# VH-VL binders against Coenzyme F420H(2) oxidase (fprA), part 28

Target 1, 148 residues: Coenzyme F420H(2) oxidase (fprA), of Methanobrevibacter arboriphilus (b1a7s3r263to410)
Amino acid sequence: VTIVYDTMHYSTQKMAHEIAEGIMAEGYDVEMFFLHEDERSEIVKSILDSKAIAIGAPTINDEPYPSIGDLMYYLKGLRFERTGIKRKAVTFGSMGGKGGTPASLGKDLGEYGFDVVDTCEVYYVPDEEENKACFKLGQKLVEEAKKI
Short names: E, the ipSAE of ESMFold2; O, the ipSAE of OpenDDE; V2, 0.75 times the mean of E and O plus 0.25 times the DockQ between their complexes.

## First folded at step 18 (VH-VL; framework fv_dargistotug)

Design y3 (from x1 with heavy chain S99G; at its last look DockQ between E and O 0.93; V2 from the best seeds 0.77)
Fold by ESMFold2, look of step 18:
Structure y3 (fold): chain C 148 residues (1-148), chain A 120 residues (1-120), chain B 106 residues (1-106)
Amino acid sequence: as target 1 above (148 residues)
Amino acid sequence: QVQLVQSGSELKKPGASVKVSCKASGYDFTYYAMNWVRQAPGQGLEWMGWINTNTGNPTYAQGFTGRFVFSLDTSVSTAYLQISSLKAEDTAVYYCARGRYTMGRWFDYWGQGTLVTVSS
Amino acid sequence: DIQLTQSPSFLSASVGDRVTITCRASQGISTYLAWYQQKPGKAPKLLIYGASTLQSGVPSRFSGSGSGTEFTLTISSLQPEDFATYYCQQLKSYYTFGGGTKVEIK
């Protein structure tokens, strides 16, 4: 499973780590990528080799940060809908206001050929219950990916 | 309040078996892996391995793949370390310690330790 | 197998001294290193995680640094309660510990 995220105040990073914990609790390995530190070619290769992905970004003024936009544009061009097998996906993120980035990313991924199983969005920083929800999201992603 | 409470000290003869318990409270038991750490006479902490508290799958460090068995009873939030065919060199304090599942995560809470003494 | 070498194995220092303990890994471990304090008859206590992040409730005189293969724990001004044995632990693979450093305060 491949987790890719962008973050402004570490909130989305915390969510990504909790999702990874849930995946690992199910006995599976995770490759984690932070868009500002990792090479896009390695991220795309990991996504292509994965049955499941998690993509996260914070919401700022109802739009994701440009680095997530660049990745999403690239994924659109790969035309995953033409591979005949729908990879599983979740989206996640933090918001400081209106929110909606996880839902928007999920809609886009669905159009790109992913089966978006669920989304998770928190206000600012995840609390204890929201961390548990992210953990469960990771478990759910694995459970759905096993159906492939 | 997170707490790990281990069973009491054991005095055993070579060739016997022992089972050390570690009961967790104050947190969601399967949210953390359980690790076992040995400290033999003299100095040094020695990581023995961990058990995935969600799947029950153990991972053993080098040198601990034989006589050492990790197990769980999740209904009472308890992890167990069983040592068979005890040898004098197994004399040590055995600790349980929790950690998250991903790498780079530390052991933030430890049991009080269980002294196992193996002597003729 | 990732081996950790702590240095020194033993040191004696005065209250107020700056104490530095080193931990060397046999291969790169990024920042996946923790430091623990252990007093006689007690379980280890987490001091530093992620090589440099101070655990809550730990005095600010403790600090950690390093990445890759070389790591240090520093006590900026040694206090009487800092008498203990200190261990590093790598957390990349199979979570091995260093051999320990016993600190005695004169």
Scores: ipSAE 0.554, ipTM 0.814, lowest interface PAE 1.7, mean pLDDT 86
Fold by OpenDDE, look of step 18:
Structure y3 (fold): chain C 148 residues (1-148), chain A 120 residues (1-120), chain B 106 residues (1-106)
Amino acid sequence: as target 1 above (148 residues)
Amino acid sequence: QVQLVQSGSELKKPGASVKVSCKASGYDFTYYAMNWVRQAPGQGLEWMGWINTNTGNPTYAQGFTGRFVFSLDTSVSTAYLQISSLKAEDTAVYYCARGRYTMGRWFDYWGQGTLVTVSS
Amino acid sequence: DIQLTQSPSFLSASVGDRVTITCRASQGISTYLAWYQQKPGKAPKLLIYGASTLQSGVPSRFSGSGSGTEFTLTISSLQPEDFATYYCQQLKSYYTFGGGTKVEIK
């Protein structure tokens, strides 16, 4: 399972870690990438080798955080629908206003050939319940991936 | 409030078995992993391994395979450590400690410890 | 396996002293390090995680620093309740503890 995220105020990062916890709780390994630090080629390689992915970014100016754009563009060109595997995906992100990034990312991933199983969005810093929701999102991702 | 409460002190003969319990409360038991740590008298801390509280899958550190068994009773939010074929060298305080499933996470809550004394 | 070496093993100090404990890792562990305090007959208590983040409820006189292979726990002004044994723990590959540092009254 591959988790890719960027963050503005560490909220989306917290979400990513909770998703990872949920995945690990199910006994599966996770590769986590932070867009601010990691190479796109490595991220894409990991995604290609994964049956399930989680992609997250905060919302800024009513749009997905800009850094996620180049990755999404990269994924679009890879034509995952031609790989013979319909990978499972979840999207997540924090917001300070209208939000919408998880839904936007989900729509795109769907068009790229992924089966988007669920999303998670939080307002500012996730509370305990929202953290648990992210944990469960990770578990759900694994459960769906097992069906592949 | 998060609490880990362990069973009482044990006095055993060499060759006997002991089962230490660690009951968790104040949080979702399966939301966190459980670790076991040993401390011989006057010695340092030794990580023994951990158990996945969700799947029940145990992982043992080197040196703690064979005679050591981690188990769960999730219905009562309890983790167990069983030691068989006890040796004098097993004399120690055993701790359960809450952790997370991902690496890079610390032990934020500990049981009070259980003294196991093995003496002929 | 990653080994942690603490220094010193024993430290004598007085109330009000600045105390520094070092933990050295056999290989790079980034900031995957925690510090614990243990008093006689008690379970260890988490002080610092992520090498430098203070656990909630821990006095601000405690601080952690370092990255890679060298780490430091500092008590800016030792208090009577701080006389105890301190352990570092690496969190990068499984878990291992340092040998401990006993802080005693001078």
Scores: ipSAE 0.872, ipTM 0.937, lowest interface PAE 0.5, mean pLDDT 96
ESMFold2 (binder alone), look of step 18: mean pLDDT 92; pTM 0.944

Design y4 (from x1 with light chain T31S G50A; at its last look DockQ between E and O 0.96; V2 from the best seeds 0.77)
Fold by OpenDDE, look of step 18:
Structure y4 (fold): chain C 148 residues (1-148), chain A 120 residues (1-120), chain B 106 residues (1-106)
Amino acid sequence: as target 1 above (148 residues)
Amino acid sequence: QVQLVQSGSELKKPGASVKVSCKASGYDFTYYAMNWVRQAPGQGLEWMGWINTNTGNPTYAQGFTGRFVFSLDTSVSTAYLQISSLKAEDTAVYYCARSRYTMGRWFDYWGQGTLVTVSS
Amino acid sequence: DIQLTQSPSFLSASVGDRVTITCRASQGISSYLAWYQQKPGKAPKLLIYAASTLQSGVPSRFSGSGSGTEFTLTISSLQPEDFATYYCQQLKSYYTFGGGTKVEIK
């Protein structure tokens, strides 16, 4: 399972880690990438080798955080629908006002050939309940991936 | 409040078996992994392994395979350590300790420890 | 396997002293290191995680630093309640502990 995220104030990062915890709780390994630090080629390679992915970014100016754009554009060009595998996906992100990034990312991933199973969005810093929701999101992703 | 409460001290003969319990409370049991740590008298801490509290899958550190068995009773949020064919060298305090599932995560809460004494 | 070597094994100090304990890893572990305090007859207590992050409720006189293969725990001004044994723990590949450092009263 591949998790890719960016963050502005570490909220989306916290979400990513909780998703990872959920995945690990199910006994599966996780490769986590932070867009601010990791190479896109490595991220894409990991995604290609994964049956399930989680992509997350905060919302800024009513749009997904810009850094996620180049990755999504990269994924679009790879034509995952031609790989013969319909990968499972979840999207997540934090917001300081109007959200929508998880839904936007989900829409795009769907168009790219992914089966988007669920999303998670939090307002500012996730509380304990929201962290648990992210944990459950990770578990759900694995459960769906097992069907492939 | 998070608590890990372990069973009481044990005195056993060589060759016997012992089962130590670690009951968790104050948090969702399956959201955290459980680790076991051994400390012989006057010695340092030794990580024995961990158990996935969600799947029940145990992982044993080197040197702690065979006679050592991790198990769970999730219905009562309890983890168990069973040691069979006890030896004098097994005399130690055994701790359970909570951690997250991902690597790089620390042991934030510990049980009070259980002394197991093996003596003829 | 990753081994941790603590130094010194024993340290004598007085109240008010600045105390530094070192932990060396056999290979790079980035910031995957934690520090624990253990008093006689008690379970270890988490002090520092991620090499330098202070656990909630731990006095600010405790601090951790380092990355890669060398790490240090510092007590800026030793208090009476700080006489104990301290352990480092690597968190990169499974878990292993250092041999411990006993801080004794001079």
Scores: ipSAE 0.876, ipTM 0.940, lowest interface PAE 0.5, mean pLDDT 96
Fold by ESMFold2, look of step 18:
Structure y4 (fold): chain C 148 residues (1-148), chain A 120 residues (1-120), chain B 106 residues (1-106)
Amino acid sequence: as target 1 above (148 residues)
Amino acid sequence: QVQLVQSGSELKKPGASVKVSCKASGYDFTYYAMNWVRQAPGQGLEWMGWINTNTGNPTYAQGFTGRFVFSLDTSVSTAYLQISSLKAEDTAVYYCARSRYTMGRWFDYWGQGTLVTVSS
Amino acid sequence: DIQLTQSPSFLSASVGDRVTITCRASQGISSYLAWYQQKPGKAPKLLIYAASTLQSGVPSRFSGSGSGTEFTLTISSLQPEDFATYYCQQLKSYYTFGGGTKVEIK
C-alpha cells in the first residue's frame, strides 16, 4: 500500500501515520511519501506497484494543494481504467475552515479508475477517536484490497 | 494508565521449558506490537524480536529463530515468550516492551522484567 | 542487522559536568534512534526518540543530536540521580541496541 500526503502542519501527517499503522497491523507493508521531500517518479512507481493507495491533503485553500494537484494530473494521464485492476483508494485530510479536500480528491481518483472505498476528514488536529478511525481506515483499505 | 505486568521469576534446569507472560492494560492491545528484549546478568540489552498482536505473526531477531516462540492470547491482552530446551546461557532478565507497528518507532512502555535462571 | 557502537563504555564524572555519549551505526539509519536510561534492577526508561525529541517527563538537561550514522546523548549538568547505564537503539531494521555506557557520579 502507498500513502502520499502533503501538509505544512502535523495534522495530515498524523493521519497518514495512523493509516499506515492500521495497514501494518493487518500484516502488509506500506510505502509512505511526503510530497515536499520525495521525488514524484518514485511515488508514481510505488502507486503502479500497489493495489491500494491512500492520498491525503489539507483543505483546498492550503498551500500544499498545488503540489498534490500535480501528482493528481499525472495519475489522470496514466489511464488506470485500462489496467484491468480497479485499485482501491482512500482519501484523507484535515480542515481549518472550509473542508472537502478528501471528497474532491476521491471524486478525481474515481474518475481516474480507482475504487474509492472511504474518506476521512478531521477538524484541525485529530483527537484520540479520530486517530483510531484513521487506524481502522487503514485496516478497511486492506480488507477492500484483498477483494481484488 | 498503560501497564505491562510480567509473570514472576523462574528457576529451571537445563533442558526444561519456560513460558513468560506479559499482560497489557490501559490501551487497545492490538494497536501496538509487542517486543521481547533479553538482558543477561551484567550485560546489555538484546532485541529478540516482536509479534504482531493483530495477526499473531512473530518476527525473530538473528539468533532467536530456534528455541524461542512468541505467542498471544488476545482475549486477555497477554503476550507470551516460550523458551524450550533451556541452556545455562539463557539465564537472563526478559522484558516485554510495546511499540507501534511502523518502522522507526520507539519502545515507550516496558514490563518490569522476568528473571529466568537456568542451573543444574 | 545494523550494528551500533557506543562510546565510551564507562564514564566517571562529577556532579555538574557536561557529559556526552556517542552512538555510531554501521549504516545510515536516518533519525531512527532512541536513547534509554536503565538503573540497576529496573527496566529501561525511554529518554529520547527520533534522535533528538525529548520524551515527556524527562529533564531538559538531557538532549540528543545526530542523523545518519553518528548520534550523541548529552547531559548538560550531571545530577546524582543520573548514575545509570545508557543505551542507544536503532529502529531502522531489527531494532538492535548499542553496548551501553555506564555513567558513575563521584
Scores: ipSAE 0.540, ipTM 0.808, lowest interface PAE 1.7, mean pLDDT 85
ESMFold2 (binder alone), look of step 18: mean pLDDT 93; pTM 0.952

Design y5 (from x1 with heavy chain A97V; at its last look DockQ between E and O 0.93; V2 from the best seeds 0.57)
Fold by ESMFold2, look of step 18:
Structure y5 (fold): chain C 148 residues (1-148), chain A 120 residues (1-120), chain B 106 residues (1-106)
Amino acid sequence: as target 1 above (148 residues)
Amino acid sequence: QVQLVQSGSELKKPGASVKVSCKASGYDFTYYAMNWVRQAPGQGLEWMGWINTNTGNPTYAQGFTGRFVFSLDTSVSTAYLQISSLKAEDTAVYYCVRSRYTMGRWFDYWGQGTLVTVSS
Amino acid sequence: DIQLTQSPSFLSASVGDRVTITCRASQGISTYLAWYQQKPGKAPKLLIYGASTLQSGVPSRFSGSGSGTEFTLTISSLQPEDFATYYCQQLKSYYTFGGGTKVEIK
């Protein structure tokens, strides 16, 4: 499973780690990528090798963080449409005001050929219950991916 | 309140077996992995491996792939360490320790330790 | 495996002293290092994780620093309850511990 995220401070990074914990609890490997530190081509290669992905970004000024947009544009070009079941995906993010980034990313991924199973969004920093929800989101992603 | 409560001290002969229990409370048992750490008298800490509390799959550190078996009973939130064919060198305090599943995570809560003494 | 070397193995100090303990990794581990305190007959207690973040309830006289291969635990003003053995642990892979540093009363 491939997790790709961008973050304003560290809230989305914390969510990504909790999702990874849930995936690892199910006994599956995770490759994690932070968009500011990792090359797009390696991220895309990991996604192509995975049956399931998690994509997250914070919302800044009612817009997704710009670096995630670059990746999403690249994924659009790859056209993940296929006969049979789609790759599974979840989206996640933190917000400091108006939210909606996970839903927007999910809509885009659906158009690109992914089956978006669920989303998770928190206000600023995840609390204990929100961390548990992210953990369970990781488990759910694996559960759905096993159906492929 | 997170607690890890281990079974009591054991005195064994060489060649015997022992089973140490570690009962967890105060958290969701499958949210954390369970690790085992050994400390021989007067010596440092030695990580023995861990068990995935969600799947039941153990991972053993180098040197602990033979006589040592990790197991679970998730219905009572309990992890077990079994040591067979005990040797004098197995004399140590054995700790259970929880951690998250991913690498790079620290050991925040420790059991009180179980002293296993192996002598003739 | 990643080996950790602590120094010194032993030190003798007085209450009020500034104490520095070092931990050197055989390869880079970023900030994936924890420090533990262990008193005789007790389980280890987490002091610091992420090389420099204090665990909740740990006094501010404890601090950690470093990244890569070289790390330091500092006690700014040693207290009577700080006489113990201190261990570093690398958190990157295979979960190895340093050999320990025993802090004794002078």
Scores: ipSAE 0.520, ipTM 0.798, lowest interface PAE 1.8, mean pLDDT 85
Fold by OpenDDE, look of step 18:
Structure y5 (fold): chain C 148 residues (1-148), chain A 120 residues (1-120), chain B 106 residues (1-106)
Amino acid sequence: as target 1 above (148 residues)
Amino acid sequence: QVQLVQSGSELKKPGASVKVSCKASGYDFTYYAMNWVRQAPGQGLEWMGWINTNTGNPTYAQGFTGRFVFSLDTSVSTAYLQISSLKAEDTAVYYCVRSRYTMGRWFDYWGQGTLVTVSS
Amino acid sequence: DIQLTQSPSFLSASVGDRVTITCRASQGISTYLAWYQQKPGKAPKLLIYGASTLQSGVPSRFSGSGSGTEFTLTISSLQPEDFATYYCQQLKSYYTFGGGTKVEIK
């Protein structure tokens, strides 16, 4: 399972970690990438080798955090629908206003050939309940991935 | 309030078996892994391994395979450590310790420890 | 396996002293290191995680630093309750502890 995220105030990062915990709680390995630090080519390689992915970014100015754009553009060009498998995906992100990034990312991933199973969005810093929700999101992703 | 409460001290003969319990409360039992740590008298801490409280899958550290068995009773949020064919060298305090499932996560809550004494 | 070497094994100090304990890893562990305090007859207590993050409730006189293979725990001004044994722990590949450092009263 590949998790890719960027973060502005570390909230989306916290979400990513909880998703990872949920995935690993199910006994599966996680490869986590932070867009601010990791190369896109490595991220894409990991995604290609994964049956399931989680992609997250905060919302800024009512749009997904800009850094996620180049990755999504990269994924679009790879034509995952031609790879022979329909990878499972979840999207997540934090917001300070209207939000919408998880839904936006989900829509795009769907168009790229992914099966988007669920999303998670939090307002500012996730509380304990929201952290638990992210944990469960990770578990759900694994459950769906097992069907592949 | 998070608590890990372990069973009481044990005195055993060599060759016997012991089963230490660790009852968790104050949190979602399956949300965290459970680790076991051994400390012989006057010695340092030794990580023995951990058990996935969700899947029940145990992972044993080197040197703690064979005679050591991790198990669970999730219905009562309890983890167990069983040691068979006890040796004098097994004399130690055994701790159950909570951690997350990912690496890089620290041991935030410890049981009070269980002294197991193996003596002829 | 990643090995941790603590130094010194024993340290004698007085109240008010600045105390520094070192933990060296056999290979790079980034900041995947934690520090624990243990008093006789008690379970270890988490002091610092992520090499430098102070656990909630831990006095600010405790601090951690380092990355890669060398780490330090510092007590800026030793208090009577700080006489104990301290352990470092690597969290990069499973878990292993250092040998411990006993801080004794001079």
Scores: ipSAE 0.390, ipTM 0.794, lowest interface PAE 1.0, mean pLDDT 94
ESMFold2 (binder alone), look of step 18: mean pLDDT 92; pTM 0.928

Design y6 (from x1 with light chain Y94W; at its last look DockQ between E and O 0.91; V2 from the best seeds 0.75)
Fold by ESMFold2, look of step 18:
Structure y6 (fold): chain C 148 residues (1-148), chain A 120 residues (1-120), chain B 106 residues (1-106)
Amino acid sequence: as target 1 above (148 residues)
Amino acid sequence: QVQLVQSGSELKKPGASVKVSCKASGYDFTYYAMNWVRQAPGQGLEWMGWINTNTGNPTYAQGFTGRFVFSLDTSVSTAYLQISSLKAEDTAVYYCARSRYTMGRWFDYWGQGTLVTVSS
Amino acid sequence: DIQLTQSPSFLSASVGDRVTITCRASQGISTYLAWYQQKPGKAPKLLIYGASTLQSGVPSRFSGSGSGTEFTLTISSLQPEDFATYYCQQLKSWYTFGGGTKVEIK
């Protein structure tokens, strides 16, 4: 399973790590990528090698970061519906205002050929209950991926 | 309140077996992995490996792939360390310690330790 | 495998002294390092994780620094309760510990 995220205040990073914990608790490997630190070609290679992905970004005044938009554009061009595998996906993120980035990313991934099984958005920083929800989201992603 | 309570000290002869328990309370048992750490008298800490408390799959560190067995009873939130064919060099304090599952996670809570003494 | 070398193995210091303990990794481990304090007859206690983040309830006189292969635990003003053995632990692969540093009174 491949987790890709972008973050400014570490909140989305905390969510990504909790999702990874849930995936690892189910006995599956996770490759984690931070968009500003990792090379796009390696991220895409990991996604191609995975049955399941999690993509996260924060929402700041409804303005997407260039890095996440660049990744989405690149994934659109790869035509995942043609691979013969309908990969599972979740989207996640933190918000300080209006929100909506996880839902928008989920809609786009669905159009790109992914089976988006859930989305999750939290206000500012995930609390204890929200951390457990992210853990369970990771478990759900694995559960859905096993159906492939 | 997070607590790891281990079984009492053991005095054994060479060739015997021992089973150390580590009962967890105050948290969701499967939310954390369980690690085992050995400390021989007057020596440093030695990581023995861990067990995935959700799947039951153990991972053993180098040097611990033989006579050491990790197991669980999830119904009572308890992890076990079994040592077979005990040798004098197995004399040590054995600790359980919890961690998260992913890389880079520290051991935030430890059991009190169980002294296993092996002598003729 | 990743080996950790702590230095010194022991040191003698007075209350109020600044104490520095080093931990060197055989290969780069980013910031995947923790520090533990252990008193005789007791389990280790987590002090610092992520090389530099203090665990909740740990006094601010403890600090950690470093990344890659070189790491330092510092006690800015040693207190009577700080006389103990300190261990570093790498958390990148196979979770090995350093050999320990015993801090004793002068």
Scores: ipSAE 0.547, ipTM 0.816, lowest interface PAE 1.8, mean pLDDT 86
Fold by OpenDDE, look of step 18:
Structure y6 (fold): chain C 148 residues (1-148), chain A 120 residues (1-120), chain B 106 residues (1-106)
Amino acid sequence: as target 1 above (148 residues)
Amino acid sequence: QVQLVQSGSELKKPGASVKVSCKASGYDFTYYAMNWVRQAPGQGLEWMGWINTNTGNPTYAQGFTGRFVFSLDTSVSTAYLQISSLKAEDTAVYYCARSRYTMGRWFDYWGQGTLVTVSS
Amino acid sequence: DIQLTQSPSFLSASVGDRVTITCRASQGISTYLAWYQQKPGKAPKLLIYGASTLQSGVPSRFSGSGSGTEFTLTISSLQPEDFATYYCQQLKSWYTFGGGTKVEIK
């Protein structure tokens, strides 16, 4: 399972970590990438080798955080629908206003050939309940991936 | 408040078996992994392994395979350590300790420890 | 396997002293290191995780630093309640502990 995220105030990062916890709680390994630090080529390689992915970014100016854009553009060009498998995906992100990034990313991933199973969005810093929701999101991703 | 409460001290003969319990409270039991740590008298800490509280899958550190068994009763949020064919060298305090599942996890809460004494 | 070597094994100090304990890893572990305090007859207590993050409720006189293969735990001003044994633990693989450092009263 591959998790890719960016963060502005560490909230989306916290979400990513909780998703990872849920995945590992199910006994599966996680490869986590932070867009601010990791190379896109490595991220894409990991995604290609994964049956399931989680992609997250905060919302800024009512749009997904800009750094996620180049990755999404990269994924679009790879034509995952031609790979022979329909990978499972979840999207997540934090917001300080209207939000919408998880839904936006989900829509795009769906068009790219992914099966988007669920999303998670939090307002500012996730509380304990929201952290658990992200944990469960990770578990759900694994459960769906097992069907592949 | 998070608590890990372990069973009481045990005195056993060589060759016998012992089962130590660790009851968790104050948090979602399956939200965290459970680890076991051994400490012989006057010695340092030894990580024995861990058990996935969600799947029940145990992982044993080197040197703690065979005679050592981790198990769960999730209905009562309890983890167990069973040691069979006890030896004098098994005399130690055994701790359960909570951690997250991800790599880089640390032990943020510990049981009070259970002394197991093996003596003829 | 990753081995951790603590130094010194024993340290004599006085109240108010600055105390530094070192933990060396046999291979790079990034910042996957935790520090614990243990008093006689008690369970270990988490002090630092991620090499430098102070656990909630732990006095600010405790600090951790380092990355890769060398790490340090520092007590800026030793208090009476700080006399104990300290352990480092690597969190990268198989979560092994160092041999411990006993801080004693001089």
Scores: ipSAE 0.856, ipTM 0.933, lowest interface PAE 0.5, mean pLDDT 96
ESMFold2 (binder alone), look of step 18: mean pLDDT 93; pTM 0.947

